# Designs tried in a protein design chat: VHH binders against Protein GET4 (MDC12.19). Part 7

Target 1, 324 residues: Protein GET4 (MDC12.19), of Arabidopsis thaliana (Mouse-ear cress) (q6gkv1)
Amino acid sequence: MSRERIKRELPPVQEHIDKLRKVIEEGNYYGALQMYKSISARYVTAQRFSEALDILFSGACIELEHGLVNCGADLAILFVDTLVKAKSPCNDETLDRIRCIFKLFPRVPVPPHLVDVSDDEDVQNLQESLGEARSRVENLTSFLRAAIKWSAEFGGPRTGYPELHAMLGDYLYTECPELDMVRISRHFVRAEDPEKFASMLVNFMGRCYPGEDDLAIARAVLMYLSMGNMKDANFMMDEIKKQAETKNPELSESDLIQFISYLLETLQRDALPLFNMLRVKYKSSIDRDQLLNELLDEIAERFYGVQRKNPLQGMFGDIFKMMG

## First folded at step 7 (VHH; framework vhh_7b2m_4)

Design p7 (from d2 with S50A)
Fold by ESMFold2-Fast, scan of step 7:
Structure p7 (fold): chain B 324 residues (1-324), chain A 118 residues (1-118)
Amino acid sequence: as target 1 above (324 residues)
Amino acid sequence: EVQLVESGGGLVQAGGSLRLSCAASGFTFSDYAVGWYRQAPGKQRVVVAAIYSGGSTKYSNSVKGRFTISRDNAKNTVYLQMNSLKPEDTAVYYCAAGIPWYLREDSWGQGTQVTVSS
């Protein structure tokens, strides 16, 4: 069968969408998934990418609206794959579509008081809920990581479109059963929303073990600095001091927080000897987390031109860490 | 609860102009894409123009260069400026909140009739 014959045999997109919506309304969600995949593949083969994207977007949204996260995520990921194949630019239309899909992913926050569960039946129900949450988070993560990579490749900022980082970071923070604040922070420092990030860190301080609040703050500020973002690093520090004054007044007594304050002043003065002296003076606080030393090495290279032990790893390590 | 009210339709001679308005309420208007759709007698409802949350616009090939979509977020209103009207532009024009290909049943207005005489 020729491409011209295949192209002529494909009905208008609206006709496919109307028929598939009816299949979903009849409760055949998995059958609809296979039909969306088959039909969109035919449009892709015909190089009719716009129609393929319309079908995949519609399918992802309708499946998610009906609570079928696996089916909806499958179509959403295929939608992003099709954007890459089509070399579709990072524009308002596609970003609105990704945002629409994102908003349809369920929000079911991790159950509180996990330590209070001791009955075998309650433990089993909790384990099942956590498994479902991990599955939802993995599905959303796969979708948004693909979208971030697409945006970086086709007209967005080199590190990926800021709002997509904010969406992923926010979802990981609210929905992931096991919080990875380093991963969440890597997304938020790229989100161009330091106010939201600061609010999230203040909220997190209510959820972490006593005496570790300063590590979360230090990681966030140093990540901004490692990216050359002095403005947002200072905003973050000021905003957290303001918001945390009532909740955690002992933060001002932290050696690590004192180090970060001096570091911010030092970087404004472009004083490498003082930078090196501060790292030595506060070594015991910095060594509490090896990531802090890695970030400080990146900061030294960015602000002073000091060579890292592995410059190649520093240039690409962050991208691989986000994808891994 | 999304509410959309179209206005500005009417009878006009070929080559004339009309400006349609869509007044929106019941949602955070600035966060949503909004589109203009039309349905001619005996035909399916088709997208004419869309304006995305960031302000960029998209037009069907049949209206490019003749129609202009715009929005006023302060007034929760979307406009469709229709110039160089043709008899084939005759249709009921609908406003819908949301992105083409995923629109809720309650996201549509009642429509406004546009008739272009030759």
Scores: ipSAE 0.567, ipTM 0.833, lowest interface PAE 1.3, mean pLDDT 86

Design q1 (from q0 with G35A)
Fold by ESMFold2-Fast, scan of step 7:
Structure q1 (fold): chain B 324 residues (1-324), chain A 118 residues (1-118)
Amino acid sequence: as target 1 above (324 residues)
Amino acid sequence: EVQLVESGGGLVQAGGSLRLSCAASGFTFSDYAVAWYRQAPGKQRVVVASIYSGGSTKYSNSVKGRFTISRDNAKNTVYLQMNSLKPEDTAVYYCARGIPWYLREDYWGQGTQVTVSS
């Protein structure tokens, strides 16, 4: 098993791709998956990473085009793993490939209202549909989470490339049967697209949980502030007020929204005593979600240099961030 | 629907130049990589040059230093400037949406003939 022998035995990558496409066209999707994995592994062993990436990218795309989400995702995840092994930089070419794979993942949006089901066949069909949606979301999440980590390690921003966060957040919002606004918001605040995030939050107000609209907005604004992003925090609040007044005028009556508005003014004035007074005055609204207190502690540290007095609170916040 | 239309091909003497254009419609042009391929008689279609959504470019070894790919996102157009043309550059040139190694037939243009005489 010499490197020269392996390298000499491998034909041009186009020949492999053409042959594998024929296998898929003949309907042998699962056999093709094994062949893509085997052939790409041989190129990786030979340190021919560019060709391995070409094969894996081609395979991921063609499997997804044929509706084989599990097979396509498997190859897409292996593509990202190969980027890491190759120490491949976060560049336009690789980002375009990731975007291409992402766009091929199916979209079957979760309905705003689930249709009432009346018999066992309808119940089974709904259960199958929800199972497929969960599998689809998990496959896409695994792929993009790996891509975000790769981008942070090999030349992108430390928190991961913004567009990858936008892609994952958007997919989770439209495709996930169990809506996790905290997780979605964590991605969107890193996406450098407050306009899209604001539009998504306005759309959320018309979808589910009208009694928690203020909480979703507060989380988003406080997440921006905890990262030191005053510009996008202010943009978000202004855009939400503009768009949400026509859809949910009751938001202006929320104590939590009033708190957030006063907080934004206070942070511009560099007034720690006012910051502390606001936390006390609006304690009952803030305590509706433990995450809000953790974010406010991070904001106080970032804007005022206040050290955390209770190390356990910081540890709990970090644990919750990892779990979300 | 995705549509790509190539133009600018023709007859040229060795050492001459041609500029190919590819006009795109039916998709968000700025979000996609675009590549130029060529196919000579009796040979496989091969990639010549690609330009990614962010503007970076990649060339095959046979055309490096002679060909330049560029894009105008405002006009939804990609260009291939071909300089110092050789008889071996004679081929039908195709514009394709997407990244090399993933192309569907509906993402290809009709092609434009380039003939370089010696």
Scores: ipSAE 0.330, ipTM 0.717, lowest interface PAE 2.9, mean pLDDT 84

Design q10 (from q0 with G98N)
Fold by ESMFold2-Fast, scan of step 7:
Structure q10 (fold): chain B 324 residues (1-324), chain A 118 residues (1-118)
Amino acid sequence: as target 1 above (324 residues)
Amino acid sequence: EVQLVESGGGLVQAGGSLRLSCAASGFTFSDYAVGWYRQAPGKQRVVVASIYSGGSTKYSNSVKGRFTISRDNAKNTVYLQMNSLKPEDTAVYYCARNIPWYLREDYWGQGTQVTVSS
């Protein structure tokens, strides 16, 4: 109970925030980063988590506002780590702070596949821009993956808070030089926004080869089904038909789309023999993408309890987990 | 450093043939899909043909039956054999690593001009 032996009492948090803001305003961005880390660590050690979170949130925002993405991301990730240490609940206040940090991550136009790169200086500038984009995406991904995991552990849905999945999927779609639609789709199927996902797929379909737009739809519907989400699988199918009619009316004539329609009907009843028959009948359409067979195996396991029998698919699943 | 270098473009009369080559360096070529794209004056760049790492090929409807894409993994090179050329095939032709199907095109060649006279 003797405070005489505790001679390192921490001052009010606002005093530290004000001092650190001035350090940044004077241009000492890296020095400020180290000070934010040091001061927040002392508050964490003192079990003063609210003050530590205030410092880290302030630091992440001001670094990002000054265009210092690496410094801002470092503090944002430490903010989420501190939420975990504090066992802070997934509530509107904390989600608003995560949303605020996300909005401050810069969005730089990604060179579309229509960009001409014929001059050596243009090639060099493009390579530098792509490297910066990859760094930004990696930093944002680390931050939001940590936030998704935190939300799942401390009062959000078990798969992570839907809006955080939507934020990450959207950023990957618009900012990542590598347009990994499988990765993006895995986030959007957890976002509880099938209308936005459908709109994004319609936008993406304009970039597919003619006659492959149906594969993008099949992947999305099968991903919903692999998660046991019949409602959003049906909504996705109906919404895509409505939104894509003006852009790609050929979708209604696809054997693969017909397969998906019959599959949705089949899964509404306990009809494993019909499920197996449909996979055989439409094998040529399904085999156009290895992922479709993997998703169908997951669907069979979830809806009918059928064990996965292909050891190569087990290795494929492990590779996807490593890439996520 | 990743590089894609196109060659084989030129001027040819309608009904003629050209073979384009794309030499790749700075990455494990055999692991990647490669596509050929073209951009005509005042038009958007469009996909022409693609070849996957396993050798499977895809073609746009405008070139199907006339163009053939192939690859030589030992030489880190992809080819586009263009037969029965039409004035409408006049464009700058680009080689790209990856195709939007799985991954965004991340590296582009400088392009090679193909001009088909009437």
Scores: ipSAE 0.000, ipTM 0.096, lowest interface PAE 23.9, mean pLDDT 81

Design q11 (from q0 with I99V)
Fold by ESMFold2-Fast, scan of step 7:
Structure q11 (fold): chain B 324 residues (1-324), chain A 118 residues (1-118)
Amino acid sequence: as target 1 above (324 residues)
Amino acid sequence: EVQLVESGGGLVQAGGSLRLSCAASGFTFSDYAVGWYRQAPGKQRVVVASIYSGGSTKYSNSVKGRFTISRDNAKNTVYLQMNSLKPEDTAVYYCARGVPWYLREDYWGQGTQVTVSS
């Protein structure tokens, strides 16, 4: 037995970490990436998952610390893949490692697109910045999406760990050049932080889409309701009204916002006929975004047990929820 | 500027108790794991106890059942309650920010000396 243990035993993890750190300090970032991958694979093959995770975590962090986002993300994604292979539980230690990696991803504010570019060098610099931002967002999204799925599978909440949703939603909001508020909102409704979400929506309304502020609010409230979260739906409406009162006073005159207010009251009373009447009365406002009808169908199913009107939309809804 | 400042060290008799504190500033304290480490003369620095951002704790086998780590996020402080102290607990005690184990700590305090007399 001792001969087999000696034969399978790998060098101390710290020796590998120190050696690889030196390779990076010497400027061989790609070589270090390949070494991290091969060494961690050997530990995985040996069923020494803890050591493999330590190597991958160390590698992801040091590559990111040196500004090597693609290399760091590659190792971070492999770290999550290794958590899945190891069936590692969603515990505080692993979540703190994921948060540590997340915090090392660079944040470069997206410049407003109102820039006066005077020469080809300025145009190239803007294009390079946008390309780098898209690459960073793609890499971070792959990492956190994998982490959310891992957390749901191995002991976290069914929808994924709330903080991971908050991290991804926040990064998408601040770093993505092409703003997808539906995607961002799907993460924040799972983040268990309605105050932060409300503040983000107020910030968004002040900057990006005058005349569509009511749609962003309606999506958020209906998403909470589609999940059965009446408490956070009501909090969101109250918080938005308070914060937006000075900045967007016309919001109170929106037919869609009026519909949402009546809807919240109707759901508290558990009155399906009133629910159906409200959908008919406010149809023109609801039809401004087909997503609102999809969410209302989900709300009717959850609160009243009403079957979805289109089974194919139910199939697409499930795919859409997995994406979000 | 990230800073961690330890306090509460001193001289105690075997079987006695000490409470160490580590005051943190310059970062969002609640987002980070924090650990207590110790280094005795001629030995490597080793982790003693850690507390993760979610509040779960982990202890080295040598202190399990005797030491308790806790945090107060409102005060940006982590504590180490040391009970049933032994002469072998004599060391400089450090707090560090970051995920404990295998040197992912990014900031260290200056250390506080604990001496246990027999």
Scores: ipSAE 0.367, ipTM 0.755, lowest interface PAE 2.9, mean pLDDT 84

Design q12 (from q0 with I99L)
Fold by ESMFold2-Fast, scan of step 7:
Structure q12 (fold): chain B 324 residues (1-324), chain A 118 residues (1-118)
Amino acid sequence: as target 1 above (324 residues)
Amino acid sequence: EVQLVESGGGLVQAGGSLRLSCAASGFTFSDYAVGWYRQAPGKQRVVVASIYSGGSTKYSNSVKGRFTISRDNAKNTVYLQMNSLKPEDTAVYYCARGLPWYLREDYWGQGTQVTVSS
């Protein structure tokens, strides 16, 4: 359907949007970026935030549609910055606009020639592809991290809107050249989708770090518990046991997994001495990852009111985890 | 393959009611806003109502108070309940995926005819 055939109750700024769209369609992508920034800045200065947001949203979408990721991301980040300046509420319409921008970010999975990089040309192509992927991931991360923070500040859940966490976690898992499962897990724990998170962890187990499967599960369960989310912690444990029976039966033999099972039972019994005893008994397994001790300290504070050894770490831990 | 299929159109007398359905397939339905549009003979297609992914709704001034848009994410279906129909509501009604108010529709249904006799 052509645009001429569709009549809408459009924003008053639509004439500017239509003119800028033509500039991009004619191939002047960088000139259009500067025009979007200039025009939107004028509306912001005039406290006409709705028009500024419409211009920035339109610009982000059309730049991304033309494959100009840096330009599109620049406008998308400015769109979120403008939401903050306007104190715009976390509502369905704004969330749908953020999702629209997110879906336009390209997905370019790992290059097909990773197995044989002996050719100098293949090495150069790999380095260029990895550089582009890092840039794209950083741009998307900046956009969604800002959006998560905005949603927490202006009417969403305290930890940020769950779907935005899911979007960022998913993009990091599929697109980031250097996989950071701790960072990815921090986002999925806040996504309110433990089934998708469990499936992602099972998929990660298939991606070949033998001996890390139990660590990935322990991190996920302890992260849920550190947030006071006993329901999703138990769901995660049950779902992993169900899925891992066919793919990794050795998980049932893990001391760390046994510790997590006893920990879940102990937290339901409100038994601090037993909690402390389990930490001592399974110390060698827990010490395989320093993060596990940090999460257990947070769990002790939340479930038993135990003062942390570093009070500042506890006070700001959740905020820092949202940012990272 | 993304598909949107409208149904429920027909002939009705002024003051009557119709419920339109739009069945979606080939994408994660719950992630998208969906809109209803209409096009009368010899006129441009106009937006009628939209429902955002979170369930909030937006209506054109011509249908506010008479039409209700809703969605069933389990059935991948969006509905338009049309009450107090007027002859001016006579049109082919279309379903589209995307944000109608921002020119961000990407897929359209084939349309369903609604005729309101005086």
Scores: ipSAE 0.540, ipTM 0.825, lowest interface PAE 1.6, mean pLDDT 85

Design q13 (from q0 with I99F)
Fold by ESMFold2-Fast, scan of step 7:
Structure q13 (fold): chain B 324 residues (1-324), chain A 118 residues (1-118)
Amino acid sequence: as target 1 above (324 residues)
Amino acid sequence: EVQLVESGGGLVQAGGSLRLSCAASGFTFSDYAVGWYRQAPGKQRVVVASIYSGGSTKYSNSVKGRFTISRDNAKNTVYLQMNSLKPEDTAVYYCARGFPWYLREDYWGQGTQVTVSS
């Protein structure tokens, strides 16, 4: 084997990795998990963080390669916890390791519906598939949320490294049985890729309940604005209109979409009275989702300096946004 | 399928230079770390240099200051510029996708021979 040929350059940690890989190959997945944890903890206690990270990375990858998502995720989360303990910087090497782990998480299509539900075995198989999908999504989410937080604390952007947000948002969109577009959108607005986000929202159109496509778009644009990102808010609006022309031509006739268009113009003019007037005029459309009012309150604070009555409310909101 | 093809090896006198190339296909090259490894006669294969997706590099102590690893994502190619070559650098040089700690399922290239005469 290729790995058997690279012993001399690699430290004694290679002996542990080779032994543990063999334990997994022999089918003792849970025994291997316990050994990875024990050995890595010994290196952490000795302040030998580089070796602990090598062991945990290896273990996460090998467990995931063998389809053991719970074991692999457990080690991946411990890998990120160890990055925090070591105060490891957000650098290319660590980001590549996180990406490597992410790519090993399985992608299993979630059936949109059953064509025949009269068979009890088909119902049971669907329930098992959905349970496994929820478990995989929960495990991947815990891993990437920890990685996003680590990246924000140790040298990445304040909101977390953009690619990690894109990875989590994409996995949630394709793998989560219960689609939460608000959660997905919170990640994509931090991904610094408005074109990919717009394409995803266009692909999402037609999967919504009839007449709710405009809500998803409004949420995305207002989220960008709540972060002060006027450029990407405008790009998103223009790109959605362009791409959605053939899929949902009625979208441009939405009162909510018209409101968003006027709002974008108003924010360029620094006109708080006009901003307030628009909120009143389009109240019935905005009230379709309470999140829109919350985002508009944040936009007013950011663009016009409107102060909140409860300063702790903003602190909790920021924490929830970072975790979502 | 993942494939890595090395080239640029040859015979060179001590103190000379060589530039190795590794052409990659079958995966999204820009998303992966790539490394150069070498195996001398009668010895185990060892890592020489790594380059990460963002362009950062890492070198073994034996080549630090003499070798430079680089990548061209548009051409799906990684390079190893070897300067101040020594007889002890004589080895078959291999390109590999990924990390030394997880190479179980990664492709290795076929290798390219580097011989440094005294």
Scores: ipSAE 0.550, ipTM 0.835, lowest interface PAE 1.7, mean pLDDT 84

Design q14 (from q0 with Y102F)
Fold by ESMFold2-Fast, scan of step 7:
Structure q14 (fold): chain B 324 residues (1-324), chain A 118 residues (1-118)
Amino acid sequence: as target 1 above (324 residues)
Amino acid sequence: EVQLVESGGGLVQAGGSLRLSCAASGFTFSDYAVGWYRQAPGKQRVVVASIYSGGSTKYSNSVKGRFTISRDNAKNTVYLQMNSLKPEDTAVYYCARGIPWFLREDYWGQGTQVTVSS
């Protein structure tokens, strides 16, 4: 059954979509990109945003289906820009379109272990593959960051729609040769999927220096707590313990992990003096990453109302000491 | 392998009801929009109803108020409940994966015949 039979019952914009698809299939990818941009811009100027979005969505998908990541990402980003101009709500239809575009971004997983290669040819091939992966990740990141911002502005949660954070975090983790686990963790704590986050952290422990596994866990738990999400912080910690028992049993002996366990208990009991005592007792472990102190300051502010910095001069010489 | 299999078609009298089912396999069903389409003899295939991954629905004006689309993610199945059937509803009904209305359907079922006698 040809597309022409469906097309006759749909708006005339379908004619542009079909013609542009043919141009791409004939190999004129850059020409098609410019045509998608020109035609969609005309619909935007005419305040016909629905048709502009249809054209841009179709173009992004077709370019990506043909392996043209830069062109497809360009149209995908313009699609999100057009959602903002149209003030399009964060609804199921638009989220499905974003998910469709996301799924068409290529995945070329990085090997679990990057070994030192001494063959000059292998080194050159590795460098080329890493450059392609970084470009692909940057294109996807630009698209999803724009989508997250749009979702926060037009009806989604203030921090951005959870699934979009999950999509970006997952792609960064599977496709980045050099992992930025802090960036990945910032997305996953907003993804409302602590099970997947825990599984990824356990998997990450196979890819990093063994002595740093506890830092990744501590960062994730403290990020949840800094957002006031005690439930997911506890869930993730319990899930990590279960999944890591056979892979990293030494985690139970970490001073930092012990600190996190005591911290979770302390926050449930609303005990600020104990919270302060734990920070002092475990200072050497916490100071291994300055981010942990920043997160703990946010936690103290959120759970106990303690200001990070309060250099108030008291009437009777009482001075509030700055935290940090 | 992605597959969509329709069932539930048949012959009914005007004013009757039918429930169509579309059983999906080979993909994460809950992540995709699914639509119902129909093609009458000598006519173009047209969209009837769609359901998005989050559960929101859309209907063509010709079936709005008479047909109800629903999904059961646990069973990987989409349903089309067809009430107050008319002779004009006679067609082969197709299930398709993808975002309806925008020609982003990537997989189609083989179709199931619905015949409404007058």
Scores: ipSAE 0.399, ipTM 0.773, lowest interface PAE 2.9, mean pLDDT 83

Design q15 (from q0 with L103M)
Fold by ESMFold2-Fast, scan of step 7:
Structure q15 (fold): chain B 324 residues (1-324), chain A 118 residues (1-118)
Amino acid sequence: as target 1 above (324 residues)
Amino acid sequence: EVQLVESGGGLVQAGGSLRLSCAASGFTFSDYAVGWYRQAPGKQRVVVASIYSGGSTKYSNSVKGRFTISRDNAKNTVYLQMNSLKPEDTAVYYCARGIPWYMREDYWGQGTQVTVSS
């Protein structure tokens, strides 16, 4: 390259990668972070983005391999920021790099909520473990949210690359001490994997209080419908009914689930009056979660052209829901 | 246990062709990039070609246009079709899991010898 020769000539990128790997192998994890950031910034300033990305990717992976999640995540986020600056396309090579970084984030099972801890030392150890889990989840979330946004901007689907949503949703479900099923569901409805999502919801129902299982299902189906995805909405309902029969047979008796079943049939026909009648008839079930009313308003707009109170909310609201 | 096993090496005359195979086991093959490397006597091991999980490929300048890397996810196998072979292609060829250009190879095969006679 013509930009390789400057007043203070930059060493070959592989030489930097090799030297920094050795620094980390010698135990200087935190010092290496600053060196990765400094060297990659020099390549970015020189508009040598490919080499900056190589350094940041290598650094993120090495830090994560040594258990330094904060350092590794910092470099992974900077890697994505550099993809944006470089206007790097959402292609197989970059997606493989993101997947490689993701797989290096630690997976530590969250202790069951019902485990009885009587020893003070055990209580302290549990609290430390939960704090570490929250830190890991926050770090991975920042990385994958940046990657999802990058993919939407530079050649992936407008809502973000499906596999990245699946990765984030799965990690949140398995690793987050405080489960946010609404957030997890927002990612899985964009993951193009309704079978995995259905299995996860059935697993969740087996681990939490039965009285609210129908809410999780309703949210998932209505989220699919709000996106215009009738196929996956129907798949979700069929799969949940099939799998839940043995674990929670009372689910079929839920007014909310009955509402969702009638709604799916109604949306296959041009039947706005019936849609409105169903919302009135099942109002008490729908009002159990304000999100259901918001999703139904989006569904009415999409399928029947019913104008919202704020016309801009639908288009931009989808981006914010994806990022939540 | 993750394993990679190369096969298909041998002796061939200049201008000839060989097809190498790398059989993978013990991991979700479709999730990983896989690369081919070679090492000639007295030289460092160098990257030859890589194939990403989505099927996109990358080649070293020395083999571009002559070699083709491909994958069969149903068979957990990566192939390297080597055409218009030159004496300079003589080396032990290795398969590795990971992204070759960035030294993120987790596991390596045992290698298969390719000898190109003049």
Scores: ipSAE 0.388, ipTM 0.773, lowest interface PAE 3.1, mean pLDDT 85

